# VH-VL binders against Large ribosomal subunit protein mL46 (mrpl17): the designs that were tried, part 5

Target 1, 243 residues: Large ribosomal subunit protein mL46 (mrpl17), of Schizosaccharomyces pombe (o94398)
Amino acid sequence: IQSSKPLSNSTPLKGCSVGTILIRSPILTRQPSEFEKSIYKYNAELWNELSDPLPAEFYFKKGSVGEKDWQERQKTLKGKESPFETIFGKERKEMESNKLLDSATHLQSRVTEADTKNDERSTLRSLDKSLYLLVKKSKSSGWQFPNTPVTSSEKALHLLCQDLLKNILDENSLTWLVARHPLALLKTEQEKTFLLRARLLNGLDVPNLQNVYDWVWCTYDELKNKLSPSSWDSVKNILSDRL
Short names: E, the ipSAE of ESMFold2; O, the ipSAE of OpenDDE; V2, 0.75 times the mean of E and O plus 0.25 times the DockQ between their complexes.

## First folded at step 1 (VH-VL)

Design pb4 (framework fv_pasotuxizumab; at its last look DockQ between E and O 0.01; V2 from the best seeds 0.00; counts 0 for: pae E 7.0 > 2, placed apart)
Fold by ESMFold2-Fast, scan of step 1:
Structure pb4 (fold): chain C 243 residues (1-243), chain A 122 residues (1-122), chain B 107 residues (1-107)
Amino acid sequence: as target 1 above (243 residues)
Amino acid sequence: QVQLVESGGGLVKPGESLRLSCAASGFTFSDYYMYWVRQAPGKGLEWVAIISDSGYYTYYSDIIKGRFTISRDNAKNSLYLQMNSLKAEDTAVYYCARDLGEYSSGWYFDYWGQGTLVTVSS
Amino acid sequence: DIQMTQSPSSLSASVGDRVTITCKASQDISNYVAWYQQKPGQAPKSLIYDASSLESDVPSRFSGSASGTDFTLTISSVQSEDFATYYCQQYDSYPYTFGGGTKLEIK
């Protein structure tokens, strides 16, 4: 039996850090509108009604001349198989026009005030893309994923990550740690940082961050410009610009 | 050019509340982080709290945490400090200051108001 | 918290003297240090920001320098209006912290 080492000296992870890749998942994807669905239904009903046989009253007014006239009309109606198709074609053109207008209204609902102001501290920006939380610990530090030093071997990395999330987010923020294992390892000459993946569950509520100098919510494309080249190289193939 | 004018100081009893105001002029108030600093009579400077340009982010000194609230109204170019549960050790001149933070625009430096005296005594 | 250790706490000088006030940060704060002058009964006045950048209305006899975590305020030739208390401040990390102050007194 050998004497136990002090807790602070007993872990190979002492001198390393644990951090988080906190993601706000895309909130908005395009779906067919109720209007588009109603137009599809209307066209189906219209087709069913227009495919019915011609009414019997066409046979009453004209004898043999009426039959010849009726057959000529039938011939033109057969040539006007395209009149029903033209009606459907006109309805399809109207649907396409309405779809373009609907796309414009969808674009308006997709573009938030945070988008127009380029408010990087808001989670309401770029609703169709993932947002990643970056923080500055101090004015002199660069943008980085939230992280904290490993000071004890008694606590698992995922528990330290949860403590970190509670430390930097307000009480109203809800997060979910996706996995207990690290997604990435960032290496610098002095430190190694194990990054765990977490999700912000209430992304429509803009969190107030605590215990950081500053923060920003970045799309994948924006990470290239804010992270150090070495940090970006470590995560660029692990992260995606898509859900 | 740049002016910060504090008001709202006075004599209060321990346990009472007081609200300080700071009126800003001569610069775009909504572009700057703002903070409060206090100085007890005959003592040094002590930082109290900071608020971001938008008002979203605040940070408080542990000495006053839970008792003081910093806020701002960008439409009125005004900064506030709500002080609750005042103690004798809160007696100080309170200064309003503009931050040198990254969100400042142009070539700027810290600017301080003239201060407002808060005396907490029974 | 970052500790700013300022020395000396007081010093006496005569008009025309060169005086040096030092401030040591407990950790690396880059050059994010400001220096202030405060006269009795008055608000502090900014002298220097970013460790060595002089404010626009401040006389050229004032200068700042940085070496690692050591910061220095120098007055090359003290004038009568310079007798005041001087403070350093770091603004690299929250909470912002001030040095204890140096009272410059006439000898």
Scores: ipSAE 0.322, ipTM 0.692, lowest interface PAE 4.0, mean pLDDT 79
Fold by ESMFold2, look of step 2:
Structure pb4 (fold): chain C 243 residues (1-243), chain A 122 residues (1-122), chain B 107 residues (1-107)
Amino acid sequence: as target 1 above (243 residues)
Amino acid sequence: QVQLVESGGGLVKPGESLRLSCAASGFTFSDYYMYWVRQAPGKGLEWVAIISDSGYYTYYSDIIKGRFTISRDNAKNSLYLQMNSLKAEDTAVYYCARDLGEYSSGWYFDYWGQGTLVTVSS
Amino acid sequence: DIQMTQSPSSLSASVGDRVTITCKASQDISNYVAWYQQKPGQAPKSLIYDASSLESDVPSRFSGSASGTDFTLTISSVQSEDFATYYCQQYDSYPYTFGGGTKLEIK
């Protein structure tokens, strides 16, 4: 089935999209309390309010200059990562050290019903590993990180990612962007996609995804089987750190 | 027989919220892009929001300045418009319309609902 | 956004008159234009798509044409049921946008 009018936008940034790598970090066995969830939400909101948004023109007004322009903008944004990176980064490093020593682990693995059913739509699968969200936009589309076209030069990329996540997750789900700048660029023949990293803060509450044809929560190793070779090559080294 | 039926309109005060619904029947709702269009009394048609067939893409007119949210539930064959922070200039008849975005039969609105009136008045 | 400038804003005609309504697009949109008729208290009704193709059950007195970015709707011999407001719409690019409308009134 093909369309006589492909989905497109009227922006001068034709073929440019922004997307998010949404990560469910390994879960401690204890469910966060409502108080702890409120603290996480407060800290995420504080980080967003204190950071100046980057104008869309930083990413798109020089569309003829691909990776070089993106790399220069990355240097400008250095050091603006969110404080949540420190919290989760410390836990990850502790777990990696303990796994290497084979003495003890701080992350307690548990087998869930989602594991026994191999329920790839559940965030309760593979609690001891990071899970990454992939979606299908339509029945015929391939698996992709969530993404949306850039249709206005006034709206910062991180705000577009927040709108995208608000659209595909229910209102009770909590996310926050790890940094307000892209960490990767995916290129196809027709399209450039700048990827931002985000965290899912739901704990054991499985998010209800909406407004997608299908979705899956993949481990790092499973991403290779779902993503195109070029997309996988673009992210495999960025996402290779064990959490 | 294609039918689109809007509901949820009424009289509200400025600053209040209202949620419009559009019930669809007679076609495979999940294959179609959907559109909200409004018409102030005695004025022309203005587009408000567009949502893709799965709901993945959403687009909004600048005239609402982020106050409205379009959504759909393909399991219930329903389209929604959440309207927050309503103003007097939002007074209009709101129509839902069917759009064939990705498919070849047309790129225009071949079916419209009858509309639901929203009045925002002090 | 693509702006559709529709003229005139209103038009008076008698039964049997030939009337022409125009829309001008702010950029090249090929033939991706639709025309709608709206009677008081009713939803809009599609008349013409792809600039010149008539919808089913639309009388042959309606026609559409395109020249560059100028689009016209013509009613060759107005009938009493044709007194309504007419809108053009482009669908070349999201968001789809409408002209300001033309009210066709009995003279």
Scores: ipSAE 0.074, ipTM 0.534, lowest interface PAE 7.0, mean pLDDT 75
Fold by OpenDDE, look of step 2:
Structure pb4 (fold): chain C 243 residues (1-243), chain A 122 residues (1-122), chain B 107 residues (1-107)
Amino acid sequence: as target 1 above (243 residues)
Amino acid sequence: QVQLVESGGGLVKPGESLRLSCAASGFTFSDYYMYWVRQAPGKGLEWVAIISDSGYYTYYSDIIKGRFTISRDNAKNSLYLQMNSLKAEDTAVYYCARDLGEYSSGWYFDYWGQGTLVTVSS
Amino acid sequence: DIQMTQSPSSLSASVGDRVTITCKASQDISNYVAWYQQKPGQAPKSLIYDASSLESDVPSRFSGSASGTDFTLTISSVQSEDFATYYCQQYDSYPYTFGGGTKLEIK
């Protein structure tokens, strides 16, 4: 029964910080490419055209006025226009315009007010992309992931991250840590920052941050312009446009 | 000319509420962050609350957090401070102040009102 | 919180004198310091922002400088209208903090 020596008191990690990559997940599906749109259109048309013709005999008596009317309508469908376009062309145009057949129902724009105003503090921007929270601790500081110094070696990093999130977010903001282990390490000349991944669960509720000088919600592409080169290099392969 | 005129100050008892107003003129009110700053008698200046240009974002000092609410009506060029649960320590001249510049340029006060006196006494 | 230690608390000067007021920040705040003038019964007036930038209506006898965490307001030649209380402010980080003030009195 070898007495496992108690793990020596880990030297207080002097110069270590714990940070959080807080993510607002995409709310909307990605916009399809033109190629994808064309494929979807083609497939929709193909399925419509390949659909088994309505067994007219089942619905109409032979020689009935209903059958004749149906046949006449079928002639119009077999013309220059695909049956799909003839039947659904109007609806498709309306859908493309974000208008439903019911005038009372309108699809919301994919572009939000936050997008139009370029409100980088809002979680309601860029709904089709992931947003990443960056903060400034002071006016003179650069944009960085929310972080706090590790003051105690006894407290687990994920608990420190939870405390950090509680400190900077409103009480109504719901977050969860994806893992208890760091995903990335930011090394600066003076400090090491362990980054844990967290997600914002209520992305439609715009949090008002506290205990920071400023904040921004950045897309993946915007991160490279805000972060230091060293920070960006450390996270660029871990993060994505839609995460 | 930029003008800020505070009103609504007066004598109140501890625990009571008071609403301060600041009327802005001479500039596009909706383009500026606005502040409340107070000064207790014989003491220095203290930051109280900040509101963004659109009113979407508000910031409060820890001392008044949860008791005071800053708001604005851009259509009326007005800034407000709702003060609830007033304490004797809240006795001060309250100033309305404008931030010159964008959020990114930093937050200093380029124009101040004359202030309104709030006295909280039993 | 960032502390702004302002000195002196009071200063007596004659018209024409050179006066210097100092504020020391408790930490590095870059140049994010403003100076205000307040006369009795009047609203505070902004004099200097970003440590050394003068407001458009401020006389050139006022100047600001920064050295590390030390900030200085200088009046090169005090005029009769300059007798007032002066405040420094940092706006580097929340909460914004003011110096304790310097009362400039006539000698």
Scores: ipSAE 0.031, ipTM 0.567, lowest interface PAE 4.2, mean pLDDT 83
ESMFold2 (binder alone), look of step 2: mean pLDDT 88; pTM 0.859

Design pc1 (framework fv_pasotuxizumab)
Fold by ESMFold2-Fast, scan of step 1:
Structure pc1 (fold): chain C 243 residues (1-243), chain A 119 residues (1-119), chain B 107 residues (1-107)
Amino acid sequence: as target 1 above (243 residues)
Amino acid sequence: QVQLVESGGGLVKPGESLRLSCAASGFTFSDYWMYWVRQAPGKGLEWVAIISSGGSYTYYSDIIKGRFTISRDNAKNSLYLQMNSLKAEDTAVYYCAKGYEDFSYFDYWGQGTLVTVSS
Amino acid sequence: DIQMTQSPSSLSASVGDRVTITCKASQGISSWVAWYQQKPGQAPKSLIYAASTLQSDVPSRFSGSASGTDFTLTISSVQSEDFATYYCQQYNSWPLTFGGGTKLEIK
């Protein structure tokens, strides 16, 4: 991830794909003040993650205008307090005023109706555990993390990941990239996929996915049964580090 | 100098199809994301479609999704917009636009080609 | 979708006046705003990107600034060739969205 070599016309991103590990975090609130603290902590952590983007030289040729624009944007972002405060602040206030969230604090460790029906397409299942999004691109495709190819001179990985999330989730779904750095690299005989971590912030509002054949929200244990052995081996330790 | 030249516009009836072309010169076409933007007479600018430098990734405005297809031929330095099932509301000047590096703002625009959809 | 609300829809000014055009994003978009100038019968021309960076060959009388979700385009001393419609555009996320435009009428 740390590059000691100057970027050339042959960047590490050519011929690769970018994808996302989209996580619905456990419902961690037992009372409003504790929920507020978790949101404040998440805002601080998210701001720190967003302030630690993938180095410009990973995406741009050194001295390019793109690199200069990237650096200027980073200076602007660092000069402002959280650029995401407006969006996330509104989400926080809406979540606090939402009666459904208050109800969920009493259900954080309970079996839901979605659990009873084994509704794998619902985010209301396994409220005490993390859920991970897997998709099928077509009827014949296997289960995989959402992903999209990267071509020569394409957008930065985190921008492609953001576009991917907007492409597959409905407009009401609110997601945030935890870090602009890839967290995992999946290697297959055909391609390399850089996986970025993202969180679904409004997990109590079950999203309807678009531009995919099918989707499921899986617990860590369920991922083993749905992912290919090579994909599971590649993410097993990284996801375990989060637990 | 960078130059983008659109062609293929004209008068068509609702439900018909039309294909727009954009000829690019003065830059390495295969290195840049390309875009179509339209403007109805007397109205504002509206983004239509995007295509990656290699052509493998496309993204569309919801208004035309399923009806329009963006494509490119890097060997010919050409960008295309295939417009199917045209509606009166698609009447606009269609601009070919070049992205800047890896960003989705437009440093160069073509002159535009007028598409009129009228019975 | 991120909505870009541009104001005013039109304004008139005399040569030498300072004019300001405002664009408000419905959500945080950092500095990822571009401004375009479109003269009657012509294609748009890029003026500013990254909220405040001038394109080469754009006169220094044009400037851009950002404050939260509010973005402004300022012309410090309007010239007759500045008669045009101006558009803001966000490129923080897709779909790409433009402001409704501001028509500058030179008196």
Scores: ipSAE 0.000, ipTM 0.399, lowest interface PAE 17.5, mean pLDDT 75

Design pc2 (framework fv_pasotuxizumab)
Fold by ESMFold2-Fast, scan of step 1:
Structure pc2 (fold): chain C 243 residues (1-243), chain A 122 residues (1-122), chain B 107 residues (1-107)
Amino acid sequence: as target 1 above (243 residues)
Amino acid sequence: QVQLVESGGGLVKPGESLRLSCAASGFTFSDYWMYWVRQAPGKGLEWVAIISSGGSYTYYSDIIKGRFTISRDNAKNSLYLQMNSLKAEDTAVYYCAREGYSGYDWGYFDYWGQGTLVTVSS
Amino acid sequence: DIQMTQSPSSLSASVGDRVTITCKASQGISSWVAWYQQKPGQAPKSLIYAASTLQSDVPSRFSGSASGTDFTLTISSVQSEDFATYYCQQYNSWPLTFGGGTKLEIK
């Protein structure tokens, strides 16, 4: 039997880091079907018909929430606007939000402002591809996946990863940790990093990162130019299955 | 001295279950990540599963298709491998192994048990 | 997965010979390679880790080296107890992968 190595009785996870591969998934683009176009036309025609003033009782049962909302708004406007603009203002705003979402879907086939400026800090670039978050911890540091040292070997890795995401992303950012086990293990000359996969759910809202010197959202092709050769070799086969 | 002693191997039929044990002595078991590695008769070495020192973290080889579960009992200095839905392809000597640790050189095995034979056949 | 290719699959040598076993990684793995010796009917024994660092109880006739994605295990003067199967293993990336083994046989 061989002798134990120096530090062999140390807590094994100390000296390691937990990191994340945070992905902004592509926004799927498709043109509206003929059926969907007919629905949009119907809704537009319905809105046009409803632009003329009509009493609430033609549209709502007495005492309904809709009638009360309509009456409340009418008091605010004092008849300055069409009752139909008031009644369907919320529905129209929701439809406008859905049209904006539809327009965002169509933007995948168009160049965005972030694309024209080559704004690597924006999640609104390359909407047809996956984007991966890389950070620099300091001005002199190389680009790397976000990571943090493990201080306790008994706290689950996925909880440490969630703490890391909360530390670097703003409060408006919504993330989903795809799996509780690491996707990859990166080894450098000095340390090991266990990488867990996470998705940015609200990628249309560009996050401002904190507690990092700089950040960039990279396509798969851009990762090989920013990551060290050893880091790229460790992740290229895992990530290529998704592109 | 460091010792790892496997037990629980034997002859089983396809579809059956078997639980392997590994008794550790001569070191602080709760400080080390532990592994199961297998070797089919006349074939090479094949990694099976990993468990962290406290048992909170496990990682498995895709070849066992979620059928195996690694666990440990630090109070008893014991490592376990629960094998379910066994197949003929699982026939192998199963080794308990300790992860080597020397600063930043984790992921290799510094001590191995003698192995326990699992035969899956009719 | 990172593939580890060992050559030769088998090798015949006489006591006192210098033998070299090669292991090639399918991609860059730095120095994160270990070598194991397995005698018939026995468990593997750790020989080398980090490509070139000898385990404390391993004879000095064993050495390891690295050049790019090529890794070598050298026995400078083979002894009778060295006839065994040798395996390389990468531990740069998960999953952990082993070479196919090289059987060192007596001529």
Scores: ipSAE 0.000, ipTM 0.422, lowest interface PAE 15.2, mean pLDDT 75

Design pc3 (framework fv_pasotuxizumab)
Fold by ESMFold2-Fast, scan of step 1:
Structure pc3 (fold): chain C 243 residues (1-243), chain A 121 residues (1-121), chain B 107 residues (1-107)
Amino acid sequence: as target 1 above (243 residues)
Amino acid sequence: QVQLVESGGGLVKPGESLRLSCAASGFTFSDYWMYWVRQAPGKGLEWVAIISSGGSYTYYSDIIKGRFTISRDNAKNSLYLQMNSLKAEDTAVYYCARGYMSFTPYYFDYWGQGTLVTVSS
Amino acid sequence: DIQMTQSPSSLSASVGDRVTITCKASQGISSWVAWYQQKPGQAPKSLIYAASTLQSDVPSRFSGSASGTDFTLTISSVQSEDFATYYCQQYNSWPLTFGGGTKLEIK
């Protein structure tokens, strides 16, 4: 007589997690046409950065389960349009542009109230730079990119990342996964976290985060002071700190 | 009660092909990752291949990669291993085994009784 | 590949004896070790996973422990049905690898 999956027979995962590098793109307070051009330029640069990811052999042995999984994800992207076009379509791209323009029409200055107050929980700080979301899972936890354990044997990492984003962001927050393959792998002694790149589309509407103890939106320069040395070393050469 | 029954083993010559089958019953086959594990006579256990619950992902040991193909038919509750270009070193009992549903790699909770493959002239 | 070195390769015991089988990983694998029992002519049967967690139908005389890269399977009082070959397996990293086996024989 075999037990039918009682808690005592629950088998732990290999210590694999999926996480996200959620980015609020630079927002320029200019005339609408110039603002639109800066957004399109940034999106093109993000896609180009993700077109040449690190080879699978930096993460996995040749012929391993991990390498095969990585190759399946790369194969899925090969014949596709950019993730923006594939996921959102032209209509959503236009809607995104209109929402950002509508929000920007109320900005009187490139220096916001959030800048003046140094409000790290606001997406309205440092509008000329990228902001990166970091979270604390508990009062005693260090700052880290949002992440969650892998819970499904057949869900692809990008689907698990979308589930994570829905879990921590409110229903008014719009996000887009820039690519379906991981940008980086964070290794600790007992855990491997695959990081996927995501963009916050409505960055001028400050999100309320849920299911986290605390959060901050950091510029690139601020990340090195908040992330563990190991996490920073893994992402510092991959993250864009440019226009 | 979980049952896994292998079939298709036999005596073949080097360079020939053979197809193994595993008939599953007593559980929802389509919910589980499945494995082939082999054991040479008098030797230890050795992982061969794995397939995801829906068949979308397959992974192979480097020693048989390119020669063996794992597949499944969830409508028939069956797992298969197509073995091509067989070598004397492939002589072993081949076991069908069930993995846990959480993202793997993981341990094996149920095993079939095995089917013997002998590669000899 | 992570190599699992199992010792001894065989040992003899009498019913009622305490038996310890050791498995050493070539690198850190946390607690991701399973133990299997295999009787001649039969398939392996799962005994333990996560180094120390017994399957629900496995007698309490079996126990597992971990210390660094060293893992042990202990049978506190051997019964006649326990004479078999025992294998450890790591599932921390791919490819999955097994120990060479320990044959428990009657004295």
Scores: ipSAE 0.000, ipTM 0.396, lowest interface PAE 13.5, mean pLDDT 74

Design pc4 (framework fv_pasotuxizumab)
Fold by ESMFold2-Fast, scan of step 1:
Formats: structure tokens, sequence, C-alpha cells
Structure pc4 (fold): chain C 243 residues (1-243), chain A 122 residues (1-122), chain B 107 residues (1-107)
């Protein structure tokens, strides 16, 4: 019984593009707002009023097992937080945090030379904020997330995204694809682009990009001035972790 | 044609050390994360260790952590596993395996070597 | 750690049979499952990644599917070269974990 037509043998994703939201995570903790400073001050004062801080010597003899155990627990409670979200276990987060911290320790100033020169092509700008990579494919094209047309449906989108990153970054640039499924679908008048999230792991050691006319590393606030209105509307709520 | 060839396996006594090597060809070795995976006789697959493309990041199974060290020499297209304080339960065929992602870790493998047998017995 | 439970441990089939091997994750892992084929005395061979995407050199009789935390590998018509042990593997999070394996044996 022929109750159904055979499916088309066309490539389902042909005519679409795959792209990447490549992020350089904050290297330095951002400056607190005046409101946040007020809250921190209030909480510190409240904590100081509620707690009665006594040194370990009050509870334990110096050099005792109890004192040492208490000091180790205090040290653990002040443990370092990883700046990265990861789908991998604790050890990967610890390695990424240590690598990032080591890199940041070579930058004593929160305001870099790249900040002073407003060098948008540098990853050393705005160390307290996330930077997002935008590229210009040609002199006449607008700023956009790196992307490439889907020419074959046999290759998964995340593999096409990795090929794209390989094509525009050098072999010394380390990236991590945060998830294998698309974060967003950009629908413009002419194209549909599936965007995957990627993170730059060695953000202080990034050379010039290849196979693009121009590039910028821009903050969230700068994205709205560079992206088309439709692209901005598609990503503004998914990139902002403050909303 | 991607090829991975392990060597260095053999018979050792408990408490001894052994170094495994994996020679890679047919791809740009320095672009890929590499893994060691083992399989005890008649048993299933067990992940052992991972190393990043440049060698800066390493991760280990809790079972062998502190005893085994993964390393690589990109100039020689070679991956290594230094095994110290070997135990009878380390007896297995050890495979090197290549990550599918370019300059990144996917956690799944597109190519495996043929394996090298390590036997730890008195 | 995420546990991958494979069923059955062994399966007997004849050439031309349809066989299904299942793998259950102890927690949500999205589609991040790979399947490997291993013949006696040989290294594993990659068959499927992302639960359902075939490697380019893998015959179309192999297919994978996902439903929640349940993953299946299906061989639509078993051939003589398919008698091997099959392993699932999750790569959602570290440490990487494999299923216990399913040995496909000839009747």
Amino acid sequence: as target 1 above (243 residues)
Amino acid sequence: QVQLVESGGGLVKPGESLRLSCAASGFTFSDYWMYWVRQAPGKGLEWVAIISSGGSYTYYSDIIKGRFTISRDNAKNSLYLQMNSLKAEDTAVYYCAKDTYYYDSSGEFDYWGQGTLVTVSS
Amino acid sequence: DIQMTQSPSSLSASVGDRVTITCKASQGISSWVAWYQQKPGQAPKSLIYAASTLQSDVPSRFSGSASGTDFTLTISSVQSEDFATYYCQQYNSWPLTFGGGTKLEIK
C-alpha cells in the first residue's frame, strides 16, 4: 500500500549556515556598581555584628591536630571559584581556573594599553567583562558572528563549527565548544544561521585572525552597535546573564 | 590515513614501572587531544587519561591518579603513558585514541590504536 | 559518575535478523552518546556519535536513537561481519564512562 510519498533526498540543512558565539570570559572581577558596593558593605557589617570572630588559638592549642584541622577547613571555605561554566567535571574547571589565574597575574593593571588605545582587535581589552568575536567577511559586509554555509548534512553542526574555528583562528588558539546543540537560530531576511557557543581558553595569547576582512572583540554593550537589528534582537536575551 | 601504533607493553611485577608509547601518523598530531583507554582481559573499556593538544591540560581516572602520567612530544608525533607502582589490577590492553575535535576536546574518539598488552603478575 | 547500563550482556542472532542493543544513562546526558564496535583481538571502531549520527564509513544498516536517558543501537539486517562486541559511551561529563558491552554472537 502506497499511502505515503517517499521523503525528498535533498540535504535538510543546505541553504542554512552554522556559526559561533566565541566568548573570551572575564579575566578580572568586574568593578561593583554603587548599589552592589552598598550591599557588600551592608552584608559585611551585618556579618561582623552577628559573628564573634575568634582566632584558632582560642579553640585549640597551637600546633594541635584540632587547630590544623580547623585551619584546613577555613582554607577550603575560601576556595577559589572557577570563572568558567563547563560540562566537564571539577578537575577541568580547576585546570581552566588555574590557567586563567596564572595568565591574569601577569596583568597587574585593570586598564590595559589596549583599553587606552581602544584597540578592538585585542583580547586584552575589558578584562573584567566578556568579549565576543565579530567578523567582517568583506569590506561591504556588516559585522556578524563567524559563520559558514552548510554544504553537507552528513557532517554534524558542531563539527562544522570546529572547522570554522580552525579556519579563522591559528593552531595555537585553544577553544572549547560549550554545547554541541545550537544556542540560537538567527533568522535574517536572506539566511538562517545556527549559532553554537564556544569559549576561548587562552584569551591573552591570541594572534591575528585569518580568512576574514576584519574582526573585533567587543563587550555585550558594544554588540548592539555593531550587529544588525535583527541579529541583536535574536541574541540580546541569550547572551545577557543579567536578565 | 590515520594510524596510531602503541608499544612498550610487556610482563612486569607488582610495584614496577613501565612506559607506553603511541606513534601517530596521517594527521597533524599537535592539533588533537589524545587519550589512553584500557581493557582488562575479557572485560569492558575504561578511560585512563587525557592530554590536550599542546600538553598543558591533563586529566586522570581516580583509579590511576598519582601513579600514571600522560605526556606527549609533538615534534615526534608521540604520546606516552608513564605507569608507576603497577598493580595486578592494571593488567589490560592499553589503547591510545584520538579526539574528534580540532584543537579541542569532544570526549569521543574517531580513531584507536591496536593496543599494547600490559601484564602485571608475580 | 554517570553510569551507562547496557542490555543485554550477550545476544545471539542469525544473518538477516534485526537486533537492538540498549544503553541507559543514570542521569540526563542529552544526546552525547557514542557507539563502538570491537571484534576479538582488535581495537574498537567508531560507529555512531551524538546518539544518532553515523560515521561516514559505517553501513546504513546501523542506526542510533535516543529517548530521554535511553539510547539504542539497531542493526536492521545483521551481516556476518557484524558479530562483535558493542559499547556505548557517554561524553556529556567527566569522567568518561562506557557501558559494559553487548556481545553479538552467531546462532
Scores: ipSAE 0.000, ipTM 0.400, lowest interface PAE 18.1, mean pLDDT 74

